# Designs tried in a protein design chat: VH-VL binders against q9nrl2r1430to1533. Part 74

Target 1, 104 residues: q9nrl2r1430to1533
Amino acid sequence: GGVHELSAFEQLVVELVRHDDSWPFLKLVSKIQVPDYYDIIKKPIALNIIREKVNKCEYKLASEFIDDIELMFSNCFEYNPRNTSEAKAGTRLQAFFHIQAQKL
Short names: E, the ipSAE of ESMFold2; O, the ipSAE of OpenDDE; V2, 0.75 times the mean of E and O plus 0.25 times the DockQ between their complexes.

## First folded at step 3 (VH-VL)

Design p5m (framework fv_pamlectabart)
Fold by ESMFold2-Fast, scan of step 3:
Structure p5m (fold): chain C 104 residues (1-104), chain A 122 residues (1-122), chain B 107 residues (1-107)
Amino acid sequence: as target 1 above (104 residues)
Amino acid sequence: EVQLVESGGGLVQPGGSLRLSCAASGFTFSDYWISWVRQAPGKGLVWVGEINSDSSDINYAPSLKDKFTISRDNAKNTLYLQMNSLRAEDTAVYYCARGLPYFSSDYYFDYWGQGTLVTVSS
Amino acid sequence: EIVMTQSPATLSVSPGERATLSCKASQSVSSYVAWYQQKPGQAPRALIYDASNRATGIPARFSGSGSGTEFTLTISSLQSEDFAVYYCQQYDNWPLTFGAGTKLELK
């Protein structure tokens, strides 16, 4: 526990996690509960995985970080019909992300 | 202070049903996912299921899906567990536990109730 | 599901000693592991989250470490009130899973 200033990527992930619409994206979909998810989605990802990659300094370019966040939203819209609470949350969170990503 | 108080446990015959309640106080109940966790006598902790702030997302342990139903009433600050088709192996202390708040990615159980004992026996 | 394996099942130690408890995940859970203490007849109490962060009110003698699949809870200078059962839990993926527990008992 020393003092730590959040990187730009970590600050953005924290803001996404705090957003009311982050609930579908916090952790990976269960393979047991939703087995057809992994038949449809070939590159699963969630905010907890992205945050781990940020903490391990695995993103060298802002574009790599943005690509992972966009993959997360793309997966949401591919699996979930437009009228679902998941797709609606994804749409709002993606719009928020696009505004915040301008700071990167 | 944060408090969670379970009630509704007791003796029930095999095949019977029970509804457990968890009364929350001392925090904004609607900001948190809340879980049910059970513990059979002398055994370890087993996660039963969870419910998000507005009841739009409810998840269960795979072995308990379709047997138990979790719901909540935010106006009453109360969580419920409806238990049907009970068997001897469902005998356990049932805890409610405060889970993921909307402002965090750390999903651990920071506060627990004292539990309510459910005994399934003839 | 992710299986959490705790060892040893029972650890016999004396007050003032150091206790080291192990928790292994069947697949990587990054740092998303919590530790709980449970005394007979009581509800579990949160000790550690995110592998190494102490929960509110937890004494400094409790420390956690680890990442990926191997995690450790260390209790330095054991006090009499520390004899209890300790559980680890992963929250990286659904369903949430606990280890079977390590019982810390007086030697």
Scores: ipSAE 0.000, ipTM 0.579, lowest interface PAE 13.9, mean pLDDT 86

Design p5n (framework fv_pamlectabart)
Fold by ESMFold2-Fast, scan of step 3:
Structure p5n (fold): chain C 104 residues (1-104), chain A 122 residues (1-122), chain B 107 residues (1-107)
Amino acid sequence: as target 1 above (104 residues)
Amino acid sequence: EVQLVESGGGLVQPGGSLRLSCAASGFTFSDYWISWVRQAPGKGLVWVGEINSDSSDINYAPSLKDKFTISRDNAKNTLYLQMNSLRAEDTAVYYCAREIGYYPSFTYFDYWGQGTLVTVSS
Amino acid sequence: EIVMTQSPATLSVSPGERATLSCKASQSVSSYVAWYQQKPGQAPRALIYDASNRATGIPARFSGSGSGTEFTLTISSLQSEDFAVYYCQQYDNWPLTFGAGTKLELK
């Protein structure tokens, strides 16, 4: 809950956005272009939404922030088969996140 | 036939504001993400921003977020670009373009309007 | 942001010749590259998407190839209507970026 944790969230989400493997996660999947996505994924989320929640101070605990990031990765792996560019990017970015999250 | 027609361009003074429109026809406008793309005289194409079908998601090029606002009116099949604090560097032909793609970052443009010229000069 | 570099800036060719246009990305964009044709006073027209797929209505003489960082647009037998500026665009990562264009002009 402290201001130090909120500053850490801001730094971490910026590092995720800047990572080469962030491209599948930058914004919500298009409902028009991928309509079946929202039939399969019931709690869609993306880095732009998480960043806005950080900027609005909506995360009160580090666990809430971590849960939203993990939900983002879970959605990726649920929708995308393992051998896709999206799933591979998600695997690498999730590993990077786990290392960075140890600092929270 | 798919058509996008931009309007509202013209001569504007530095520091001024201007609102561009893009009228869509020949497709279900409310089903598509639409982008604004600009092209300065003799230069290449620069993405300005995009808006989703119901206006719940609007994204801007990082360098342009503070000066541009994208909106749409699905009942009128019209897209808008509000431009504020214009500088000489904003002189360009502004195009609206229909997005096609399958994932969050996978967008290319299958149909473009003919563009409207904005000239920022004293 | 990913920088797209097109070369040459201008390519002088004659009708009936093969034209080859290059587009290089500053980092891998997989196959998520589109090509556009723009004639003077006109809007861009989509030619190629996903590096190698022709857009609707595009003649077979236009072909795209490449993956990763190196992409090529080839016009196998140049027609008079093909003299235009050609732009590549990546859509693998945000923000969307275009190359500066290659102008195809009559020799």
Scores: ipSAE 0.012, ipTM 0.587, lowest interface PAE 9.3, mean pLDDT 86

Design p5o (framework fv_pamlectabart)
Fold by ESMFold2-Fast, scan of step 3:
Structure p5o (fold): chain C 104 residues (1-104), chain A 122 residues (1-122), chain B 107 residues (1-107)
Amino acid sequence: as target 1 above (104 residues)
Amino acid sequence: EVQLVESGGGLVQPGGSLRLSCAASGFTFSDYWISWVRQAPGKGLVWVGEINSDSSDINYAPSLKDKFTISRDNAKNTLYLQMNSLRAEDTAVYYCARDVYSLWGTPYFDYWGQGTLVTVSS
Amino acid sequence: EIVMTQSPATLSVSPGERATLSCKASQSVSSYVAWYQQKPGQAPRALIYDASNRATGIPARFSGSGSGTEFTLTISSLQSEDFAVYYCQQYDNWPLTFGAGTKLELK
């Protein structure tokens, strides 16, 4: 059961990482490059952390995995104004995620 | 296809100034951080600095911050490096390179221009 | 700054052989290492990112491995076009740093 579900999560994370619009999401926001980020975003997350959680079998339900991915997008839209390249990349990647997540 | 083309290099005397350009095509330039990387003849690669999509965030190598200024013009799909007070040790091929991971972390580079040679000598 | 040390400085090999290139970081860089190929008179070309992922268009004979402080680039069944200088780069922490390069030359 759980092993089969984790295989699906790993495949989806790999697809997200390989997407052209994944660049804002690959690892945690740098405090050097974005100093005020952690003053605004209280639950930071990134694809590398989500992938690590998948590999350690920390997601027991598909909803937990989906919640972490959605938190990642929510953080992007909270910090970045709609007209930024980050928000535009997030919008496109989130749409891609919603299509792929139908397989879960 | 993704292309980056540097220009503006040449021979300059010590103490002189030079402005390099990097013309981008084949991708949405305004969606990417872009870096400058230099390479002295017969030596390795040295990161110079980077600039974000809207020019609101510019990061430099600590040893080069006061000598070089990075800027960009998204309407022209062009990146610039202003070089002042040039010395012999600034002799290098200067590359522009497209950042991956630049906004949320530190980048690696997926596409590079062919470089432009800057020679500082009397 | 994080120092990246590549070894050997020069590796002499024949076509069809396997080449193994090493890169050592002065402190842990997790998996945030990229490898680049540079031919004389040309720009660097991205080969590997995140220690083990091949960049777009890179042949399967190139593979990367490692984590923490020790990283390896392996080229199986060398082709004549593979003779070049190879650089590793860490992007775990700022400032970005590169190794001094390994020159792969024909025996």
Scores: ipSAE 0.000, ipTM 0.568, lowest interface PAE 12.4, mean pLDDT 86

Design q1 (framework fv_nezutatug)
Fold by ESMFold2-Fast, scan of step 3:
Order: sequence, then structure tokens, then C-alpha cells
Structure q1 (fold): chain C 104 residues (1-104), chain A 121 residues (1-121), chain B 107 residues (1-107)
Amino acid sequence: as target 1 above (104 residues)
Amino acid sequence: QVQLQESGPGLVKPSQTLSLTCTVSGGSISSGYSWHWIRQHPGKGLEWIGSIYYSGRTDYNPSLKSLVTISADTSKNQFSLKLSSVTAADTAVYYCARGYYKPRYGAFDIWGQGTTVTVSS
Amino acid sequence: DIQMTQSPSSVSASVGDRVTITCKASQSISSWVAWYQQKPGKAPEPLIYAASSLQSGVPSRFSGSGSGTDFTLTISSLQPEDFATYYCQQANSFPLTFGQGTKLEIK
């Protein structure tokens, strides 16, 4: 991956952030507000962290970028039962991501 | 599919301990959900009492000031409420309910039918 | 503790009417509000969670909106089975707290 691919990652992250279902994923879960989250989720990640990694050119391959986004969704489904608003938002946002990622 | 049912005495004397049990069927209390006790005073709104998780973690309403204990018996698929030193103010309909592991992100989606508890001499 | 205040305390409406119930939090709770319907002698049933997400199985005439401190439950076309008391609940922080309820009476 090059500069063109990096620009594509930035555009995709911006599209995810602007999506109606991004609200569970914008920032890391607060330990004060959700104390048990970090006992269950061992590799926490959020869109703000992924965007920072894109801006710092930390992704060498599209697969590395995709892996971090998928980790974010995996964490959502591991912590949140299927009938929650987070799991439903995550399912819709993940489907949107899969369509957009085809362009990478 | 998943159903909750409260059980316990309908009459409790002042200063005694109110003990209620919620029996869960069609699903396990060992699942990723939280399990809650909520009460409703006559003609009034709903008051959250507390919750328990599979891990044994409990959260209690601070307004009940150490008077409340919630416990789980996974072998019987039940969770229970003990409210000590009851007064007439504890007269209410008591519900058990299922919540999300993170209560902020969901509603209480399954409720028991409620059990009426009267505190009277 | 976060106090939830509902208005109105009661409302009378006709079948087919648009009904709006509001709920105000004493401090910002982001979008962490659920709404419940309770019929006499029955347990509450969930309608809405996270301010605007419709609970599975709930008719689409029910909708929620709001963020911060001000939240609204709307019934777009009132049906006879909608006679009930409605409660909002904040889930932002412990202890979880409910509004005092709004009684909806069908004229």
C-alpha cells in the first residue's frame, strides 16, 4: 500500500464516522462508566484510534486496516448480546463496511 | 421463550427481611445478560433496586443503604432479593427483569408478572 | 442521582391521534433513554431503547427522539390497545432511574 491506499483508508473511516450507526464505535468505552468492559475485552479499539493509525501511516497493508475494523466489530459482538442496540448498530455498520471495503 | 417468575411471601412484618426469588425458564442466568429487581410503590413509578451478573457482580441502588442483597443460584436457575429491616415504605409490587450486560444500551426486555408485597403488622 | 421528569402527567386522546410524551433528565444522559408501556395489573413492556431504537416486535407507530436532557416518545396514530401508562428510564449511570409516568386515556 501507498499514499493512494492511505487516502482510501481515511475516506472509509470518515464514511464510517458519519454513518448513523457509528455511535458505539466513535471512542473507547469509559472504564468509569462501564467497569467490566476491559475485563472482557482484551484488545479494545475504536474509530478514533483507527483514524489516528491511518494518519500516522501505521497500516502497511489493506489487510491490517481491515483487521482492526473487524476487531472493533468482533469486540462489539463479544461484549454486547445479539438483541442490544450496539449489536444491531454493529451489524448494520459492519455490512456497510464490507460493501465499502470492496473498493480497497 | 425466556420467562421470569417471582415467588415469595405476600406479607412481611416490619423489621423483618423480605425474601423474593425469581425463577428463569427457557434461558440461563449464566448467560451474558444482567438480572434485575425493580419495584413499584402503590400508584407510583418504578424504582430500580439492583442487579446481578453471571460473574456474581452486583450493583445496588445507594438509596437502599446496605439493606439489599441480590444473589444467584445457577443450579436452580434462580436469582433472589433480600431486603432487610423492612418498613411500610417497602410495600410495593416487586418485579424481576432481564437487562443487557450494559444496561445503558438496552431496555429491560423480559419481566416477571410481579409479586405484591405488603409490609404490615 | 439523575431525576427523570415526564410531561404531561396525563393525556386524553382519540384513536388516530398523534400523541407526544416528553421526558427531561436533570443532567445530560447522551442518548441513554428507554421507554416502557404498562397496562393496569401488568408488568412494563419495552418500546424504545437508546432514545430512538425500536424494540423488536413493537409497532412502527411508536418512535423516540432526543439527546442530552430532552427526550420524546411519539405515537403517530393512536390505537385502542395503546391505552396505558408510559415511563421513560435513563440508563446512563447507576442507579437506573425512571420518570414518574404519563397516563394515556383514550377518549
Scores: ipSAE 0.000, ipTM 0.563, lowest interface PAE 15.8, mean pLDDT 86

Design q10 (framework fv_nezutatug)
Fold by ESMFold2-Fast, scan of step 3:
Structure q10 (fold): chain C 104 residues (1-104), chain A 121 residues (1-121), chain B 107 residues (1-107)
Amino acid sequence: as target 1 above (104 residues)
Amino acid sequence: QVQLQESGPGLVKPSQTLSLTCTVSGGSISSGFSWHWIRQHPGKGLEWIGSIYYSGRTDYNPSLKSLVTISADTSKNQFSLKLSSVTAADTAVYYCARGYYKPRLGAFDIWGQGTTVTVSS
Amino acid sequence: DIQMTQSPSSVSASVGDRVTITCKASQSISSWVAWYQQKPGKAPEPLIYAASSLQSGVPSRFSGSGSGTDFTLTISSLQPEDFATYYCQQANSFPLTFGQGTKLEIK
């Protein structure tokens, strides 16, 4: 509950950001640099956005936090073909997340 | 209009490194597309070698393992292929091509004219 | 790797004919297939992406269909400039892989 839950979300986001495989997930790509990004990803999200939501206390339930992280991975696997560097990083980071999320 | 042009030696000796460069005109390699090397063996179909993205990230065909390196020089608007320890099996026409950032939703829409590489002593 | 197998390997046809070329993936690739046309001495040119979407500038006589493992390229009324080799390509998994090609020859 409460403050302890928010602290747990913040700690988990920090662990994800520091992970070697976080590089595809740190921030959204600009629409100026990648013109088709907005057409392809209907619900864009990245670790910087999730961290802002944690800091603004926008997650009321652990399930909402988990859903946003899973959306991030789902977007990665939909956007990137299997066996790309991004997809491989996503697979490893998702496995790490699932282990850590069991503590929530 | 965006155009791609391959350049490099047409003859390479076995065991040496094949080096090819793709020069892009009419658009920037930093624009958010993916940039690819594809080859075509005599009598065989097309084989994807690898790609580089505007971010500098690369993906390679596992069949070429640690033998392939793709790099970009944004100041010259070029990207390059290095294939080490070549053999006669690397004899092919080599193309550079532009891909959509999301490969699943697009085809390779712009191709260079191709450059013939023969590996022979 | 996902293997793409085209059939037939060669087909003879006349101007005005309806021609179909098929492509089979060794595992499900959803709709992530592109089709290319290649003329002798030239680079491939894209025709179709995402199984059924026509590339800009490609004549409407070309169409694509299919999902999962089975895909088809159709030319509804063959023109003289359509005699070429056609390739399918999957984009579901890296490495990206192409079919072996189908040569469309004049009868």
Scores: ipSAE 0.013, ipTM 0.688, lowest interface PAE 7.8, mean pLDDT 87

Design q11 (framework fv_nezutatug; at its last look DockQ between E and O 0.03; V2 from the best seeds 0.00; counts 0 for: pae E 13.7 > 2, placed apart)
Fold by OpenDDE, look of step 5:
Structure q11 (fold): chain C 104 residues (1-104), chain A 121 residues (1-121), chain B 107 residues (1-107)
Amino acid sequence: as target 1 above (104 residues)
Amino acid sequence: QVQLQESGPGLVKPSQTLSLTCTVSGGSISSGYSWHWIRQHPGKGLEWIGSIYYSGRTDYNPSLKSLVTISADTSKNQFSLKLSSVTAADTAVYYCARGYYKPRLGAFDIWGQGTTVTVSS
Amino acid sequence: DIQMTQSPSSVSASVGDRVTITCKASQSISSWVAWYQQKPGKAPEPLIYAASSLQSGVPSRFSGSGSGTDFTLTISSLQPEDFATYYCQQADSFPLTFGQGTKLEIK
């Protein structure tokens, strides 16, 4: 065991999850709750999945990590009409991410 | 099969509140579909009023937002529309409809038969 | 808001004719367009979704195409039951908006 410092990826995921606009992204969309989601979105991803990948050290490059995060936002904007709560939240969270990603 | 049916007063006086209910049968409004109100003024096109989702969240047309309230009663499998301070401009056939969750794919796939509401003194 | 402009507003045609209705969006909306058919005294019925996908039960003579700002509904061979008013609708942005309609009449 022991306490270790979070990696940059871990820290960023934590910050994203804690953000007020993270609610659309915390976990994969339920097919039961959103029956048409996977007819549109072919590469589903969410923060819990990204966090798991980080924990498993699956990201060897920052670009790989960034690509997954961007995919997450892309999926949101692809499925949700503009001016929806989800799209607005995504826009704000993505802006926050872009700022934080400069530190990677 | 899912069916929708509008109900409510067909006559409303100016400045009063228009109240309609949509009863859904053959399926639960708590499913992943979205539920909408749309109206059509006589001889005119269609206007989206607003939507309610399984989570209870709502979206409204900004042109009507301040006057519109959409709610759901899952126990009765109904969702309702309230439009306050009505005028003659609110005279229309009112439809409830089902859409896909964020009415993008498939848009409005099931409609009620519509109910006519006339605003008159 | 996104405006959907249909053309023509009305069209007269005969059974067997090829009919084309267009819808132009005020801005790019990808392929998020639906088409509806409405007959007098009835609710609209869906024909096409996502610009080109036929709704279940819709005859194959109906087809949709387009992306971006220009969309088209085509009836390859008009049947008697096809005389009605048709509407396009965008699902790209809130508020959801419809075209003004195209009334297809018997010539």
Scores: ipSAE 0.179, ipTM 0.774, lowest interface PAE 2.9, mean pLDDT 92
Fold by ESMFold2-Fast, scan of step 3:
Structure q11 (fold): chain C 104 residues (1-104), chain A 121 residues (1-121), chain B 107 residues (1-107)
Amino acid sequence: as target 1 above (104 residues)
Amino acid sequence: QVQLQESGPGLVKPSQTLSLTCTVSGGSISSGYSWHWIRQHPGKGLEWIGSIYYSGRTDYNPSLKSLVTISADTSKNQFSLKLSSVTAADTAVYYCARGYYKPRLGAFDIWGQGTTVTVSS
Amino acid sequence: DIQMTQSPSSVSASVGDRVTITCKASQSISSWVAWYQQKPGKAPEPLIYAASSLQSGVPSRFSGSGSGTDFTLTISSLQPEDFATYYCQQADSFPLTFGQGTKLEIK
């Protein structure tokens, strides 16, 4: 996409970052603090990386942006047992994302 | 060579707060492991109480969430359980245990020896 | 909560016997099951994780199998030190939950 699409992506990422449930997603999981994470998760991603990709105009299509956000949530649910604080935050943030993404 | 040791009062009166501490030696509670409290009621099975992670974040058994607080003191390499408003139903052997960060891939591999807590007047 | 149900509640066996203990989850938990051995007055000790992975240091006579809702722990040739209570535990969902235990007694 265009400049308007990039502005929409940036706005949505900012909204996600500001959400109370963004804390598991702000930065990549630490390899030092959670060493088994990268044995399970093969395509790590986080909001800071997605925001950087938006700023560098790396998303050509809205679907590519949405796919990266969905990968982030998919990684959360793959690694974290259901009903953990991370999984609950992910569920709520993903629902918020789906509502906001309808504007894309 | 990581070892866990529970400490705290063996007798607690109904309505009071139970406080237990787990001292970890041979390893750091700031590691990528998770640190858990598990109890075993007399003649019954095991009940998971909750966990704390290097970040200081916690997960609690929803049946106990309003009553339980788990905290960590990294300077002492300890983590602690507070269980408020205890009743006779809280009489149990309390264990601390180590798990993987989120324990899908592993068992609780290291346990303390357990401490018996009796709730009675 | 996911309920874990073990069968049997108790079993009597002789040294050299093959013993199987089963565990059923109230909903699918993939392979996220661990097994523990507990002797009187002691903390549980891990035997198996991820349904079939042997915990380091555990004798090869112990094995686990299963996926979804049905899981088994097998002791291929029972030894005197194996008389204990055995517990399964699911790690698919919080709260983590345990089976009620199976007591293995000498015949």
Scores: ipSAE 0.380, ipTM 0.816, lowest interface PAE 2.8, mean pLDDT 90
Fold by ESMFold2, look of step 5:
Structure q11 (fold): chain C 104 residues (1-104), chain A 121 residues (1-121), chain B 107 residues (1-107)
Amino acid sequence: as target 1 above (104 residues)
Amino acid sequence: QVQLQESGPGLVKPSQTLSLTCTVSGGSISSGYSWHWIRQHPGKGLEWIGSIYYSGRTDYNPSLKSLVTISADTSKNQFSLKLSSVTAADTAVYYCARGYYKPRLGAFDIWGQGTTVTVSS
Amino acid sequence: DIQMTQSPSSVSASVGDRVTITCKASQSISSWVAWYQQKPGKAPEPLIYAASSLQSGVPSRFSGSGSGTDFTLTISSLQPEDFATYYCQQADSFPLTFGQGTKLEIK
């Protein structure tokens, strides 16, 4: 907990956003562009929402922050088959996240 | 990179409970993955024992369901297997492995090195 | 439970050969098959998932095909490091089940 821990969450989110494979995760999936997404994904989340929660100090434990990030990846893998561009990007970004999350 | 390591006794007497622990490093057990126990008997094929999901849900092989418990300790980044009332038939190499939250999305992509368990009097 | 039947149980082959290993499911599993390679004293390693999708880092000489009940792993030109035991695994429904294995031995 504390201010130092919340700074670490912000640093990690910034690194995720800067990663080349972040493009499927920057903001919530558009219902207009992907009409069936919200029929399948019941707990939508994206990097912009996670970043907002960090800025508002809504994460009390590192595990809460990690859970939201992993939910984001789980949604991607649930909706997208493994050979899609989205799933491949998710796999690479998740691997990067696992390395960076060791700071927490 | 994520690594899995099995630990536990190599020798267990019949009728006792086999207890194994898998320690996850380089990643979180609370991630969006599933965490599995798989065993391999000498000269026989692979047998899936069961899994625990990031949500806490467990699934067990029906052939072992009354005898098996899989649990997780998120504070230690570990998940564990308990198999009760063991017999010589439970002698095997035991692996822990990471799977995707849906088995259809991928193979078991990370395995521990395996630990040999012998059930003998 | 879904039974996975591999054939052959073993195969002897030479470097450079094309090798085909088959796996038959006791009921339709769509495309939900994975393939693994296991070398002596080591854990299995994934090769293929979803019947035909190559796992990252696996050489392109490995390929998978099939849908429904009949699935095939092919090694297009056998290399010395490919002598191992191969397993198929259905990922359609619990309990997850494996084939009996195919030993690929040097001729």
Scores: ipSAE 0.000, ipTM 0.577, lowest interface PAE 13.7, mean pLDDT 87
OpenDDE, second read of step 4: ipSAE 0.020; ipTM 0.708
ESMFold2 (binder alone), look of step 5: mean pLDDT 92; pTM 0.945

Design q12 (framework fv_nezutatug)
Fold by ESMFold2-Fast, scan of step 3:
Structure q12 (fold): chain C 104 residues (1-104), chain A 121 residues (1-121), chain B 107 residues (1-107)
Amino acid sequence: as target 1 above (104 residues)
Amino acid sequence: QVQLQESGPGLVKPSQTLSLTCTVSGGSISSGYSWHWIRQHPGKGLEWIGSIYYSGRTDYNPSLKSLVTISADTSKNQFSLKLSSVTAADTAVYYCARGYYKPRLGAFDIWGQGTTVTVSS
Amino acid sequence: DIQMTQSPSSVSASVGDRVTITCKASQSISSWVAWYQQKPGKAPEPLIYAASSLQSGVPSRFSGSGSGTDFTLTISSLQPEDFATYYCQQANDFPLTFGQGTKLEIK
């Protein structure tokens, strides 16, 4: 495809970014604002990093893209207690992702 | 050293809104900790009310969610609790407390001295 | 909500005694338990976090253990300043919940 055509991966990332529950996932957690985050989370990732990888054609297989999205959710649930605003947003966004990923 | 101090009225009438403020000194409320309101009913245990984070996002106890608002004023280094439609059951000592941003990995490490609130006509 | 039940509700002990307080969660909470000490008219002070980690500045006679649903706080040799009420608190789920308290009294 062309410069202005969205790949399946890019279209899905755009849908995730625009979802109301994307706020915990838009950018990497700040080490300045949450200094202990990186003591717990060893493989940090966020939607802006995933989108950059899509734009650079770094995903060779759909499974690699799905693994990065699932890592993002796994990090959320590892760091945040159940029923926190972050964990609830993550649960809803992950369900939305699973429905959309069926199109891949 | 970081210190927390509650302020607000000691007596509130039923059906009115209770408003309490926690003033933080020796540290910034924007420093990545979580900031909490906890109360203790006379002769009973501790009840977590809710929290606010550096981002301005909040988590509330579901039993109080429709009645509670927690907000922060970074210019004054304060965070506040509003509890609407109070009843005699809201009579308690109210504490503000600091938690680590990871609530699982830390205790509430700094507490205010507590302020007694009586709900009575 | 996860309910935290402490036992005993009160215990009488003498200086030098070993005291154990237990806390049971209504469902599994991994190791996400903190313990607090509260003296009359004062705010609670943290003793233990993550079931077994000693809070900075707390004497080594205090220790915590447990995982899943069953947790214990132990004071190995009770001192006069240890007579207080003790609370457990779970941090596995929101809302955060506390035990009803255990009052440690002079025998």
Scores: ipSAE 0.347, ipTM 0.799, lowest interface PAE 3.0, mean pLDDT 89
Fold by OpenDDE, second read of step 4:
Structure q12 (fold): chain C 104 residues (1-104), chain A 121 residues (1-121), chain B 107 residues (1-107)
Amino acid sequence: as target 1 above (104 residues)
Amino acid sequence: QVQLQESGPGLVKPSQTLSLTCTVSGGSISSGYSWHWIRQHPGKGLEWIGSIYYSGRTDYNPSLKSLVTISADTSKNQFSLKLSSVTAADTAVYYCARGYYKPRLGAFDIWGQGTTVTVSS
Amino acid sequence: DIQMTQSPSSVSASVGDRVTITCKASQSISSWVAWYQQKPGKAPEPLIYAASSLQSGVPSRFSGSGSGTDFTLTISSLQPEDFATYYCQQANDFPLTFGQGTKLEIK
């Protein structure tokens, strides 16, 4: 295909991925590296999954998109203590998201 | 099975830097989990010093953060502790340990046998 | 920092006794508490993770319970090899912190 204008969701995902604090969220947590993760987190999600859903037009409402992003952060804060690098990154990225989401 | 073993000098002079190494066998430190240093002053409880994750990121006890450096050498499957400007208060048995159950947070399923470090002039 | 306060600091008991050790967190730590057993001159050994999960190889006489701020380690029938110092530890926030320990001695 040709070049097309990114949707608001696509643009926001791109901005999230490019953010310095996106590293905990780029892809699903490895079960090998974190053996107990999926015993705790029942609805795993990551930016690559959200991006795929956007690309497939699975989000009909902005609220659905926002819910998945918030779930992603919720999972992070549920698993990681607040003083971890992951949680700190999540806090900053979530703040950034909340600002950008106002454009939706 | 994974095993941890501490090594380093048992005697350090005040104001010097304490250096210890934990050698991990039976598994790779880069494959996952978190790797911790914990110490125990004679006759006292346990104090968490800091951690290094499989990703290489570190977390330190704020009470020691300015004095502590934890690093990893994946080629040797080791991770190390450096504690600068030591005093008698740093005399302790030092343990390295692996994290499990929230391994990136810190619950310790495998411990080294510990190594005694005495700070004395 | 989250403070972990164990009770009692020491306890004397006999073989066959039921022993209960309590750990109170200064704030809620969900279920992220671990229990360890330490014998003189040895490293701590894990007993319980996540408040109630018995670790592999640990006798079934050991059990853990609790959530939020109050946690309990129970030995249903004390055996000679159980005389040791026990520690609770929270894994909910950094810095990771331990209780001050409970020394279980022979009566």
Scores: ipSAE 0.022, ipTM 0.715, lowest interface PAE 4.2, mean pLDDT 91

